VH-VL binders against Rusticyanin (rus). Designs and how they scored, part 21

Target 1, 147 residues: Rusticyanin (rus), of Acidithiobacillus ferridurans (p0c918)
Amino acid sequence: TWKEATLPQVKAMLEKDTGKVSGDTVTYSGKTVHVVAAAVLPGFPFPSFEVHDKKNPTLEIPAGATVDVTFINTNKGFGHSFDITKKGPPYAVMPVIDPIVAGTGFSPVPKDGKFGYTDFTWHPTAGTYYYVCQIPGHAATGMFGKI
Below, E stands for the ipSAE of ESMFold2; O stands for the ipSAE of OpenDDE; V2 stands for 0.75 times the mean of E and O plus 0.25 times the DockQ between their complexes.

## First folded at step 24 (VH-VL; framework fv_fezakinumab)

Design e1 (from a1 with light chain S96D; at its last look DockQ between E and O 0.42; V2 from the best seeds 0.00; counts 0 for: pae O 2.3 > 2)
Fold by OpenDDE, look of step 24:
Structure e1 (fold): chain C 147 residues (1-147), chain A 120 residues (1-120), chain B 111 residues (1-111)
Amino acid sequence: as target 1 above (147 residues)
Amino acid sequence: QVQLVQSGAEVKKPGASVKVSCKASGYTFTDYYMHWVRQAPGQGLEWVGWINPWKGGTYYAQKFRGRVTMTRDTSISTAYMELSRLRSDDTAVYYCAREDWGDYGYFDLWGRGTLVTVSS
Amino acid sequence: QAVLTQPPSVSGAPGQRVTISCTGSSSNIGAGYDVHWYQQLPGTAPKLLIYYNSNRPSGVPDRFSGSKSGTSASLAITGLQAEDEADYYCQSWDDDLEGWVFGGGTQLTVL
């Protein structure tokens, strides 16, 4: 379920990511990792994900880890989702992404200084995955990343 | 009182640099992006760029890339805009203006402006 | 040479309705980007008047309204008052310039 957070709370949540940034990759280690991703519209024209202020970074996560994902929608104008799939790009404007192995579903649009966020847990097996936004046009215009 | 207080008027020669300051008060400085917009005498508004005071990231209009540098000092809630290689057509009132994190694109608070005059 | 085109001036008598157009293109308003409006009284800094096409900030009277359609936006002022005499600017994002853009401004004179 989606919860609401104020901006200070959002800032605090963003700091809870356990990954380490190297180039365009965020590397996680250990049996339990915490991924904090935000949907943003920082520099236009298209929305993107940010992890550690990195735009749509590759997430390197150990297979078999317990992954706690916190997804925050900081884009007041739009809803977003953070969904994990084995289907890679390219994505259509109207995305048909199957299967979704884990994810948030569609976020509400932030309102009145409150930002929607949600959590889910994921246990990845070995392989390549992608995180995508299933809002029409978002993944097609680049709102996705590699895991 | 929520306000943006800008530094005083500047007079510069062509080729020089100018650094304008904008001090925020009455609100959390890092909760808003700071934009800079200029207005030549008798002319319209022209966007220069923005800085994220929280992380320090910047984004400049194409026209000013390579010539403008935006910085901030969070300890004193102050944003800075430096424009180099000044020319006469840089003569303008320079405004700082804040943008709420989640409200993309509109500026709900403005400084009173800083006149920068570039003349030989 | 402003990316968004506004009439240089409009005028009206007190109590009348006036409209200010903001004409863009497929790279800004036509691309679906929202339009914001600012009021600039003589000798002062701009003030936010309308945001996200049609929303009024606190303190802005409902005499002011905004709309957007296609590649254009419009600011309407009803019950025109002397204090409304000012310059008005529309703002949006432009994909080609990769930045925020303003209209050329419209000087509103209250007769």
Scores: ipSAE 0.150, ipTM 0.764, lowest interface PAE 2.3, mean pLDDT 93
Fold by ESMFold2, look of step 24:
Structure e1 (fold): chain C 147 residues (1-147), chain A 120 residues (1-120), chain B 111 residues (1-111)
Amino acid sequence: as target 1 above (147 residues)
Amino acid sequence: QVQLVQSGAEVKKPGASVKVSCKASGYTFTDYYMHWVRQAPGQGLEWVGWINPWKGGTYYAQKFRGRVTMTRDTSISTAYMELSRLRSDDTAVYYCAREDWGDYGYFDLWGRGTLVTVSS
Amino acid sequence: QAVLTQPPSVSGAPGQRVTISCTGSSSNIGAGYDVHWYQQLPGTAPKLLIYYNSNRPSGVPDRFSGSKSGTSASLAITGLQAEDEADYYCQSWDDDLEGWVFGGGTQLTVL
């Protein structure tokens, strides 16, 4: 279910995020929202997620919204995942975040100028969630964020 | 030949502004973020910020917010850093350095630097 | 008072081993961020020496090595040569400053 994108295609996908930045938070509105998350953007440290050019932001999403998520692995030489759980930090080197509510599983490693991406749709109930990379060591070193 | 070519040395008075240029050649300018790093005489390296030449978005170190502006002209593959309200402790060599998409956090190509001297 | 602390100078005789420390805190290296190293030869721009703690770009000899543990990183140079005489800087990210930071630099003298 993983697709490949060129860098121009990745740039186009990043522009489709519908959130608005305020401090360390990306806020979404409406009954359908589009979240575009990347494993590491230029300018920011590895390991991290970026949404709307923010490092590991808190995502504020309306209760009951339909959430369309695009996850792109832009990190050459590494795989990553974008997996949603109710289990918060801290995380061990091998994270214990089951059950996973929604997510991507492990991405392919980018190669030959191509980046892996995938989409999923999620219908959250009200509450607090976390998005987490399950690659060993990544969540323990801060590759996660709050929803 | 892959290189970053910076503008020549500048001498400025306190309170003035300076604009340093960095021209990229031999690679796709919009595929790499451009960072600026300065080095005062006899001192270490200090990160100033970056510009995304694709979209023109910028991110500045806290110390320089309000005094630095980074811009670019994609038609001539050139990035600019402007520092305003100069003071004597802004005297430094200013380097541009690039960061690739997908190879994050380090700078694999540096310009030769531009000396900016701020003197009464 | 650099955020990352390096010794101001180190020295060694040709053929010897030297190490250069880079000490951070829980907001940078201790938060798990990688360390990169740059060599600056006299009168030149910095050049990437080590990335992601321990990787060497092409053209950097294997007598340069890096490591990271806890809140600190180390650069080791074995088989010291006269051309290694330079300034060395570590780099990482700092969560409190929300930006990239460099060590204060270490001047290596080959005796």
Scores: ipSAE 0.535, ipTM 0.804, lowest interface PAE 1.5, mean pLDDT 89
ESMFold2 (binder alone), look of step 24: mean pLDDT 93; pTM 0.954

Design e2 (from a2 with heavy chain H104Y; at its last look DockQ between E and O 0.64; V2 from the best seeds 0.00; counts 0 for: pae E 4.3 > 2)
Fold by OpenDDE, look of step 24:
Structure e2 (fold): chain C 147 residues (1-147), chain A 120 residues (1-120), chain B 111 residues (1-111)
Amino acid sequence: as target 1 above (147 residues)
Amino acid sequence: QVQLVQSGAEVKKPGASVKVSCKASGYTFTDYYMHWVRQAPGQGLEWVGWINPWKGGTYYAQKFRGRVTMTRDTSISTAYMELSRLRSDDTAVYYCAREDWGDYGLFDYWGRGTLVTVSS
Amino acid sequence: QAVLTQPPSVSGAPGQRVTISCTGSSSNIGAGYDVHWYQQLPGTAPKLLIYYNSNRPSGVPDRFSGSKSGTSASLAITGLQAEDEADYYCQSWDDSLEGWVFGGGTQLTVL
């Protein structure tokens, strides 16, 4: 379920990501990993997901790991979702995506210095996955990344 | 009250560099992105780039990449914009402007501007 | 050469309604990016006037309104007053330039 955080809390949450950046890839290791993704628009770099300030990076996560995902909407203009799927691009403007994990749903729009965030846990098996925003038009315009 | 105090006017020769400062007060410096926008005499506004004072990350307009460097000193809540290899068409008033997190492109407070004149 | 096109000038008498257009393209306003407006009084720095297409910051009178449709945005000023004489700029994000862009500016003269 969605919760609210202040800006200082958002900053603190962003620091909890356990991945390491190399190029356009964020690599995670160990049995337990923490992925912190933010939905952003230009101002932050692009209308996209950001992990470690990287735009829609590829996430390398060990199979069988316990993945704690924190998704934060930093965009005061729109809601966003963070859904994991095996369906790769391209995506339609009106995406029909069934998440392989319980979806985050659509985030509330930040208001009065409060930003919506949610957490969920994922246990990936070996394979290729994608994280996408199911807000109409977002994935179609590039708001997705590879896992 | 929010204030963005910029450094004084500069006169430079072509090929030189200029570094303009913008000191913020009245708010938490690292809670806002700082943008730079310039305006040539009698002309419109032109976005130069932004810096995230929290992490120091920057993003520049394509036009200025390789020639502009934005930095900040959080201890004194000051942002800097350095433009190198100056040419006459860089003559402009340079503004710093803050952007709240989540209010993308929304410049709610501006400095009074710094005139940079480039002439032979 | 501004990415967003504005009329160079508009004029009106006190009490009248004027509109300033901001014409973009599929790479900015048409791509769905929001539009902000700024007012620049003579000899001063720009001031935020309208944000996210149609919202007014505190202190901005309701005489000012903004709208967006298709590839264009518009600023409307009703009950025109002498103090409204200024330059007005629209702003949006452009995908092709990968950056924020402004209109060329519109000089509003109150007759």
Scores: ipSAE 0.447, ipTM 0.838, lowest interface PAE 1.1, mean pLDDT 93
Fold by ESMFold2, look of step 24:
Order: C-alpha cells, then structure tokens, then sequence
Structure e2 (fold): chain C 147 residues (1-147), chain A 120 residues (1-120), chain B 111 residues (1-111)
C-alpha cells in the first residue's frame, strides 16, 4: 500500500539506489539490490521514469537477485504506476501488458508537498523485462524502460 | 523572496574560459535544480544544461558537452557554469533559472543574466 | 534554425485578440511533451507565462491562454494592452536532442 513522504524523505530514499551508471544503463550487482525509481524528477520531461538521475534507463540486474524496488511519484497532477512485464514496446494508449510479474498499481497524486511511494520485492529469473506506466497514453509516449 | 544574483559582465578572448556564478537566496538551494540558458544578442533562448545542487549531478545539452562544466558550493548557495575554449559565437547573456520538483522543466525564477563577450 | 518554429512578429491594436503559434515535430510536441511559454520584456530575463500547455501562474491575467494540438501549440492574448508588448518564447523537450528546446521567439507589437 502507498505511503507518504516529505521532500527530505524522498531525497533519502533516492540515495539508497545501489546501481552504477554507465551511459544510459544502471547496473546492479550482488545478491540483493535496491532500485529506486521515480515518476519524473527535476530536469526531465513528463512523462518519464528516472532511476539514478537517468531518464528511462536500461536496468541490468543479476539473475536470481532479490530486488527491492522503491517507487516514488513526485509528478504534480498525475498518478503513475511502475509495473513489470515481459511485453516489450511499442505500447498502445491503453497498454496491454498482462501478465504483470511485479509492480505497484496506480499511485496517489502528490498533494500538499507530500509524495506517494511504495515498495515491493521481486525475484527475477534470467530474461528481458520492461517497466511500464499504465496510465493511458504514458507508455505510448515513452514512459517505460528495459530491465 | 526568491532571488538569483549573477556575477558581472565578462570580456574574454577566443580560446579562454569563463565562469559565471549564480547566488541563490530566499529558498532551500539544494531543493531545486539550477538550469543555465543563454541568449545571443538579438537571438532567442538556448538551453545549456542543469545541475542538481543536492548531489552535484549534471546534465548538459549535446551542443555543450565537453566544453561546459557546472558546479556548486552549497555553503554559499551558489551555482557556477564554466564554458571553455570560447568562440565568438559564445557571446551571449547567460541566465540561471530555477526548477521545482515535478514541474516538467518549468523555470519559475531567473537571474538577471551575465553578459559574456568573446572578442579578439 | 530553431527546433520550435514561431512567427518572428505579430501585431494587434489595443483590445484585440492575437495568437502566437509554436510549431514542432514528432520528436518534441508531437511526441506528447508539454509546452511552456515565457514573456521577455526588453532588457530583462524571461518570465514564466503559461505552463503545461494551458495553466497560468498566479499574477498572470486570464487574457493569456494556451493550447496544444498535434505538433503545435498556440498562445492567445485577448484584450491586448500596451504592456503586452514583449518577446514570447515557447519551450518543450526534444527526444532527438535529448534536452529542452525553445522556439525562436515572437515579437509582439501593440499598435
């Protein structure tokens, strides 16, 4: 379920991402990794995901790792989702990405200087996955990334 | 009251570097990204890049990569933009501009600008 | 050339309506990115006028309005007044340049 964070708390959560950036890729290592994803950080366009200050990066995660995901919605005026699927792009306005293997469902809209966030844990097998926002039109406009 | 106070005008020769400062007041400096936008005389606006003053991360427009460096000093709430290997077409007013969280690149407050003139 | 195309000038008499276009492409406005508008008085920094296509910040009169359609955006000014005489810029994101882009600017003259 969704929790509420202040801006200092959001900053603290963003620091917990364990990946390393190379180009447009964020690479994770070890048996337990922490992915911190945001729906739109400063400096980036709506609609987008940001991980480690990269727009819609490719995430490289070791097969068999325990993946702790934190998703934060800082986007004034919209809810968003962070949902993982094997179905790759392109996406329609109403994305058809079932089955969803892990994810968040729709976030609350930020209000009164507070941001919604949630956590989930995922245990990927080897393969290619995508993280996708299911708000109509967002994935079609590019709000997705590869894992 | 939010204020962005920029350093004074500079005259430089081709091949030199310039460092423009932008001192912020009236808000928490580390909570807002700082953008740099330039405007050549009689021309339109051109985005240069941004710095996240909280962690020091930067993002530069493709045109300026390799020539621009953005830094900050959080102890004095000041952002800097340094442009190297100056050319005559770098003559412009350089603005700093503030962006709030979740605002899709809205620049709600701007400095007055710093004129940089590159002439031989 | 500017990535976003604006007419170089527009004019109108006091009390009239004028519009300023901002024409993009499939890599920016046509990709679905929002458009913001800035007003720049001579010798001053730009000031935010319209954001997210059609919203006004506090202190901006409701005679300023914006819209977006397809690959283009439009700024409308009704009840034109002498103080509206300024340069106007649109802004969006461009996927090809991977960055923020501005229109070439439009000089508004009140006759």
Amino acid sequence: as target 1 above (147 residues)
Amino acid sequence: QVQLVQSGAEVKKPGASVKVSCKASGYTFTDYYMHWVRQAPGQGLEWVGWINPWKGGTYYAQKFRGRVTMTRDTSISTAYMELSRLRSDDTAVYYCAREDWGDYGLFDYWGRGTLVTVSS
Amino acid sequence: QAVLTQPPSVSGAPGQRVTISCTGSSSNIGAGYDVHWYQQLPGTAPKLLIYYNSNRPSGVPDRFSGSKSGTSASLAITGLQAEDEADYYCQSWDDSLEGWVFGGGTQLTVL
Scores: ipSAE 0.422, ipTM 0.797, lowest interface PAE 2.6, mean pLDDT 88
ESMFold2 (binder alone), look of step 24: mean pLDDT 94; pTM 0.952
ESMFold2, look of step 25: ipSAE 0.216; ipTM 0.735
ESMFold2 (binder alone), look of step 25: mean pLDDT 94; pTM 0.953
OpenDDE, look of step 25: ipSAE 0.378; ipTM 0.820

Design e3 (from a1 with heavy chain Y104H; at its last look DockQ between E and O 0.42; V2 from the best seeds 0.00; counts 0 for: pae O 2.7 > 2)
Fold by OpenDDE, look of step 24:
Structure e3 (fold): chain C 147 residues (1-147), chain A 120 residues (1-120), chain B 111 residues (1-111)
Amino acid sequence: as target 1 above (147 residues)
Amino acid sequence: QVQLVQSGAEVKKPGASVKVSCKASGYTFTDYYMHWVRQAPGQGLEWVGWINPWKGGTYYAQKFRGRVTMTRDTSISTAYMELSRLRSDDTAVYYCAREDWGDHGYFDLWGRGTLVTVSS
Amino acid sequence: QAVLTQPPSVSGAPGQRVTISCTGSSSNIGAGYDVHWYQQLPGTAPKLLIYYNSNRPSGVPDRFSGSKSGTSASLAITGLQAEDEADYYCQSWDDSLEGWVFGGGTQLTVL
């Protein structure tokens, strides 16, 4: 389910990410991790994910961890999703990504200074995953990252 | 009152640099991108670039890359635009204008503009 | 020379309807980017008039409306008033220039 937050609240939520940044990688440790990802428009025209202030970073998460994911759509003019899959790039403009092992589904487009966010829990097994936006054209233009 | 207050008019020689300031008040400075748009006398609007006051990221129009530098001081809610290697066709009123962080493209608040005159 | 093409001037009598066109190309409006409009009264800074093609900010009367279709956008002003005399600019994003672009501006004269 999607909830709404103001921009100041969004900024506060972004600080709750438990990862540590090194280069283009965010490394998580421990039994329980909190990933806070935002769909952002850092500079038009192409949207991207930001995790711990990094653009589409690689996320290193321990296998078997409990991953609490908070996804925030910070684009009032765009819908986005944060979906996890084993399918890697490249992605088509009209993506057919199967399977999705966890994710948010499509976000609403909040109005009046409000931004949609949602949470889900994920328990990754060992392997490589990707997080992608399934809105047409977004993953194809680079809105995805590696886990 | 929500407003953008810009620095005063500048007169420069060709080859010099100019730095224009834009102080925000009445709202959270870091919640909006700050854009710069200029207008030559009797001409239309021309986008120069933007800065994200929150994270410090910048993006410049192709025309000005290598010649423009945008900065900000969050402690005083002020954005700066510096244009170097000035030439006569840089003569214009330079506006700062804010863009909501959650939006894209439209500027809902403008400064009153700063006239920069480049003349030998 | 502007990437977006506007008529240099339009005119109308009080109470009339006028339209200002903004013609783009496949690299901007035609690429699906939204169009915004600004009003600039004489000797003042631009003011946001329309955003996301057809939305009015608070304080903008419903006499002003915007639309977009294909590679073009249009600003319509009904019930024209003397205070509407100003320059009007459309704005969009252009892929070829990798930046925001404005129309050349349209001077509206109220007769």
Scores: ipSAE 0.072, ipTM 0.732, lowest interface PAE 2.7, mean pLDDT 93
Fold by ESMFold2, look of step 24:
Structure e3 (fold): chain C 147 residues (1-147), chain A 120 residues (1-120), chain B 111 residues (1-111)
Amino acid sequence: as target 1 above (147 residues)
Amino acid sequence: QVQLVQSGAEVKKPGASVKVSCKASGYTFTDYYMHWVRQAPGQGLEWVGWINPWKGGTYYAQKFRGRVTMTRDTSISTAYMELSRLRSDDTAVYYCAREDWGDHGYFDLWGRGTLVTVSS
Amino acid sequence: QAVLTQPPSVSGAPGQRVTISCTGSSSNIGAGYDVHWYQQLPGTAPKLLIYYNSNRPSGVPDRFSGSKSGTSASLAITGLQAEDEADYYCQSWDDSLEGWVFGGGTQLTVL
């Protein structure tokens, strides 16, 4: 289910990402990792994801790790999702992405200076995955990244 | 009153550096990103980059990487832009402009600008 | 060359309608990125006029409107007034430059 956060709370959540940036990649290590993804931070264009202050980065996560994901919708006026799939690009404007192996579903639209967020836990098997927004048009215009 | 107050005009020689300041008042400085935009005399606007004053993270336009450094001092709500190895074509008015969380890509408040003149 | 192309100047008589174009490419407006517009009165800093293609901030008259289609955007001003004489800039994101870009600017003269 979705929770609400104030801006100070959003800032605190963003600090909890455990990855290390190298180029356009965020690399995680250890048996438990924390991925904090935002739908559109300031400074970056709509539509995009940001993880560890990188636009749509490739995420490298150890197979078998416990992955705690926090997804925050910071984009006023829009809903978003953060959903994990093995289906790679390209994506249709009205996406039929199957299967979704983990994810959030559609967020509420931010209201009254509050931002929606949710958490989920994911246990990846080895392989290539993608994170995508399932709002019509968003993945087709580039709102996705590789894992 | 919500405003951005910039430092005064600067005259520099080629090869020098300049550091301009932008003091925020009337709002929480760390809740907004700060952008820098310049305008050469009689010409258009050119984006230089941004700083996140909360964490100090920066993002620079490709043209300025290696010559620009953006910093801030949160205790006095002030952002800074330093441009090094100045050339005559760096002569411009340098504006600071803020961007709100959740209102992406546009600047709702601008400073009055700082003229930097680079001449021998 | 400017990444976003605007006509260098446009003119109109009081009461008339003018439009200002902002032509981009597949790496910016054509990629789906929004367009924002600024008005710069002589000797002043730019002020936000239109955001997210067509929204007006509080205090901007409804005779200003914006639209976006394909790789281009347009600012329209109806009921032109002498106070509208200014420079106008469009803004978007460019994937190739990985950054924000402005149009070259348009000088509007009210005759």
Scores: ipSAE 0.475, ipTM 0.816, lowest interface PAE 2.2, mean pLDDT 88
ESMFold2 (binder alone), look of step 24: mean pLDDT 93; pTM 0.953

## First folded at step 25 (VH-VL; framework fv_fezakinumab)

Design j1 (from a1 with heavy chain L109Y; at its last look DockQ between E and O 0.41; V2 from the best seeds 0.00; counts 0 for: pae O 2.9 > 2)
Fold by OpenDDE, look of step 25:
Structure j1 (fold): chain C 147 residues (1-147), chain A 120 residues (1-120), chain B 111 residues (1-111)
Amino acid sequence: as target 1 above (147 residues)
Amino acid sequence: QVQLVQSGAEVKKPGASVKVSCKASGYTFTDYYMHWVRQAPGQGLEWVGWINPWKGGTYYAQKFRGRVTMTRDTSISTAYMELSRLRSDDTAVYYCAREDWGDYGYFDYWGRGTLVTVSS
Amino acid sequence: QAVLTQPPSVSGAPGQRVTISCTGSSSNIGAGYDVHWYQQLPGTAPKLLIYYNSNRPSGVPDRFSGSKSGTSASLAITGLQAEDEADYYCQSWDDSLEGWVFGGGTQLTVL
């Protein structure tokens, strides 16, 4: 379920990402990884996911890892989702994608200095995946990334 | 009591570089993005880019990519904007302005501006 | 010229109501991005006047109001006073430019 966080808490959560940035790729190592993704951080183009202040980066995650995913919506005025799927682009305006793992659902919109966040665990097998926002039009206009 | 104190006026030749500073006080420097906006004489406002003082991340307007570099020194709560390969149409007053994370998208405090004149 | 279109000038007599339009497109205001307004008195830096379409920061009198609809926004000033003479700029985000954009500015003259 969705929880609320203040700005200091959001900043703290963002620091928990265990990935290492190189170019447009975030590489994760080890048996347990923590992915922290934000929907449209301040100043970033809409619509987009941000990981380590990178827009829609490719995530390199070891197969068989335990992936703790924290998703934060920092986008005023819009809800977002973080869903993992094997389906790659292009995406329709209405994607109607069944995620391979129970995702976030649609986030609430930030209000009164509070930001919605949620988390879930994923155990990827070998292969290519994508993370997408299933709000209408978002994935279609580029709010997705490769895993 | 928020203040953004900018460096003094600059006069540069075409092809040179200029580095403007903006010292912040009265608030936590790393909790706000710092933007740079310029205004040519008698013209409107033009956004240049922003820096996140927290991590040092930057994002520049397409027009200035490759020519602008924004940095910060957190130890003295100071943001810097460097513009290289100056030309006459870079003549403008350059403002620093802060943006709040919680209520983002608008610039609630502005420096008084730094005039940069580029002329032969 | 500017991504957001404003009338170059408006005028009014003291006590009157004036409006300043800010016309955008589907890539900015029409995309759902909020509009902010700034007041720039002669020889000074811009000052935040309206944020998130219709909110006033502390110190801004309620005779200033903002609204947004469709691809446009509007700033209204009632009870016009001499000290309102200034340049006014709207601001929003633009997807095509991937950046913050301002209107061309409107010079308000109090007659």
Scores: ipSAE 0.084, ipTM 0.741, lowest interface PAE 2.9, mean pLDDT 91
Fold by ESMFold2, look of step 25:
Structure j1 (fold): chain C 147 residues (1-147), chain A 120 residues (1-120), chain B 111 residues (1-111)
Amino acid sequence: as target 1 above (147 residues)
Amino acid sequence: QVQLVQSGAEVKKPGASVKVSCKASGYTFTDYYMHWVRQAPGQGLEWVGWINPWKGGTYYAQKFRGRVTMTRDTSISTAYMELSRLRSDDTAVYYCAREDWGDYGYFDYWGRGTLVTVSS
Amino acid sequence: QAVLTQPPSVSGAPGQRVTISCTGSSSNIGAGYDVHWYQQLPGTAPKLLIYYNSNRPSGVPDRFSGSKSGTSASLAITGLQAEDEADYYCQSWDDSLEGWVFGGGTQLTVL
């Protein structure tokens, strides 16, 4: 399910996020929302997720919304995952976050000026969730966020 | 043939503002974040913040929030850093430094620096 | 003082090995963030020397090496040469400051 994008295409995909930023929170509204998450944008440390140019933000999503997620791995030299779980921090080096509610699995490593991305659709029930990278050590280092 | 050419030295009074420029050449300006790092005379390096020249988004070190503004003009491949309400302890060489998309955390090319002197 | 602590100075004779430490905490290196190193020759801008703990950019001699363990990083220089006389800075991210930080710098003197 992984596709390739050029940098201009990645920039265009990042603009499609429908959230609004308030502090360290990205808030979504409506019955259909689009979350665009990147693994490690410039300016921020490895390892992290960025959504709407915020590092590991809390995502506020309406219960019952259809959530279209685009995940892009922009980190040259590493694969990453964007996997949703109800298991909160702290995480071990090998995260124990099963069952995975929705997610991507491990991305390809960027090569030749191309970046891997994938889409999935998720229909959350009410509650608290976390998005987590399952690459060993990444979640333990803080590569996760709250939903 | 990457070059970062910075504006000349500035002398300012306390309370004034200064705007330093950094003109990029030899690469696609919008594909690289521009960082600003300062160094007081005889002292170490201190990170000021960055600008994403594609969208103009900025991120400032906590110490400088409220006093620093970073901008850019993509038509001339130039980044700017403006520091307001200058104090004598803002006397430093101000460097611009480049960071790539998809790489993170390190600066592969630096400008020669711009000395800003704040004295009364 | 600095969140990344380096010795203020180190020295060595030509041909010898020197090591420069960069000691952090659980909010930076100990949190798993990578360490980068810069060399600053007298009167010049810093130059990238090591990135991602141990990688050398093209043009950096293999006598420069880096490592990271726990809350600390180390830069090693073997076969010390007169041209290595410079200031050396480590860099990482700090979660408490929410930003990039540099070590205080180490002045290397070649005797």
Scores: ipSAE 0.373, ipTM 0.760, lowest interface PAE 2.7, mean pLDDT 88
ESMFold2 (binder alone), look of step 25: mean pLDDT 93; pTM 0.952

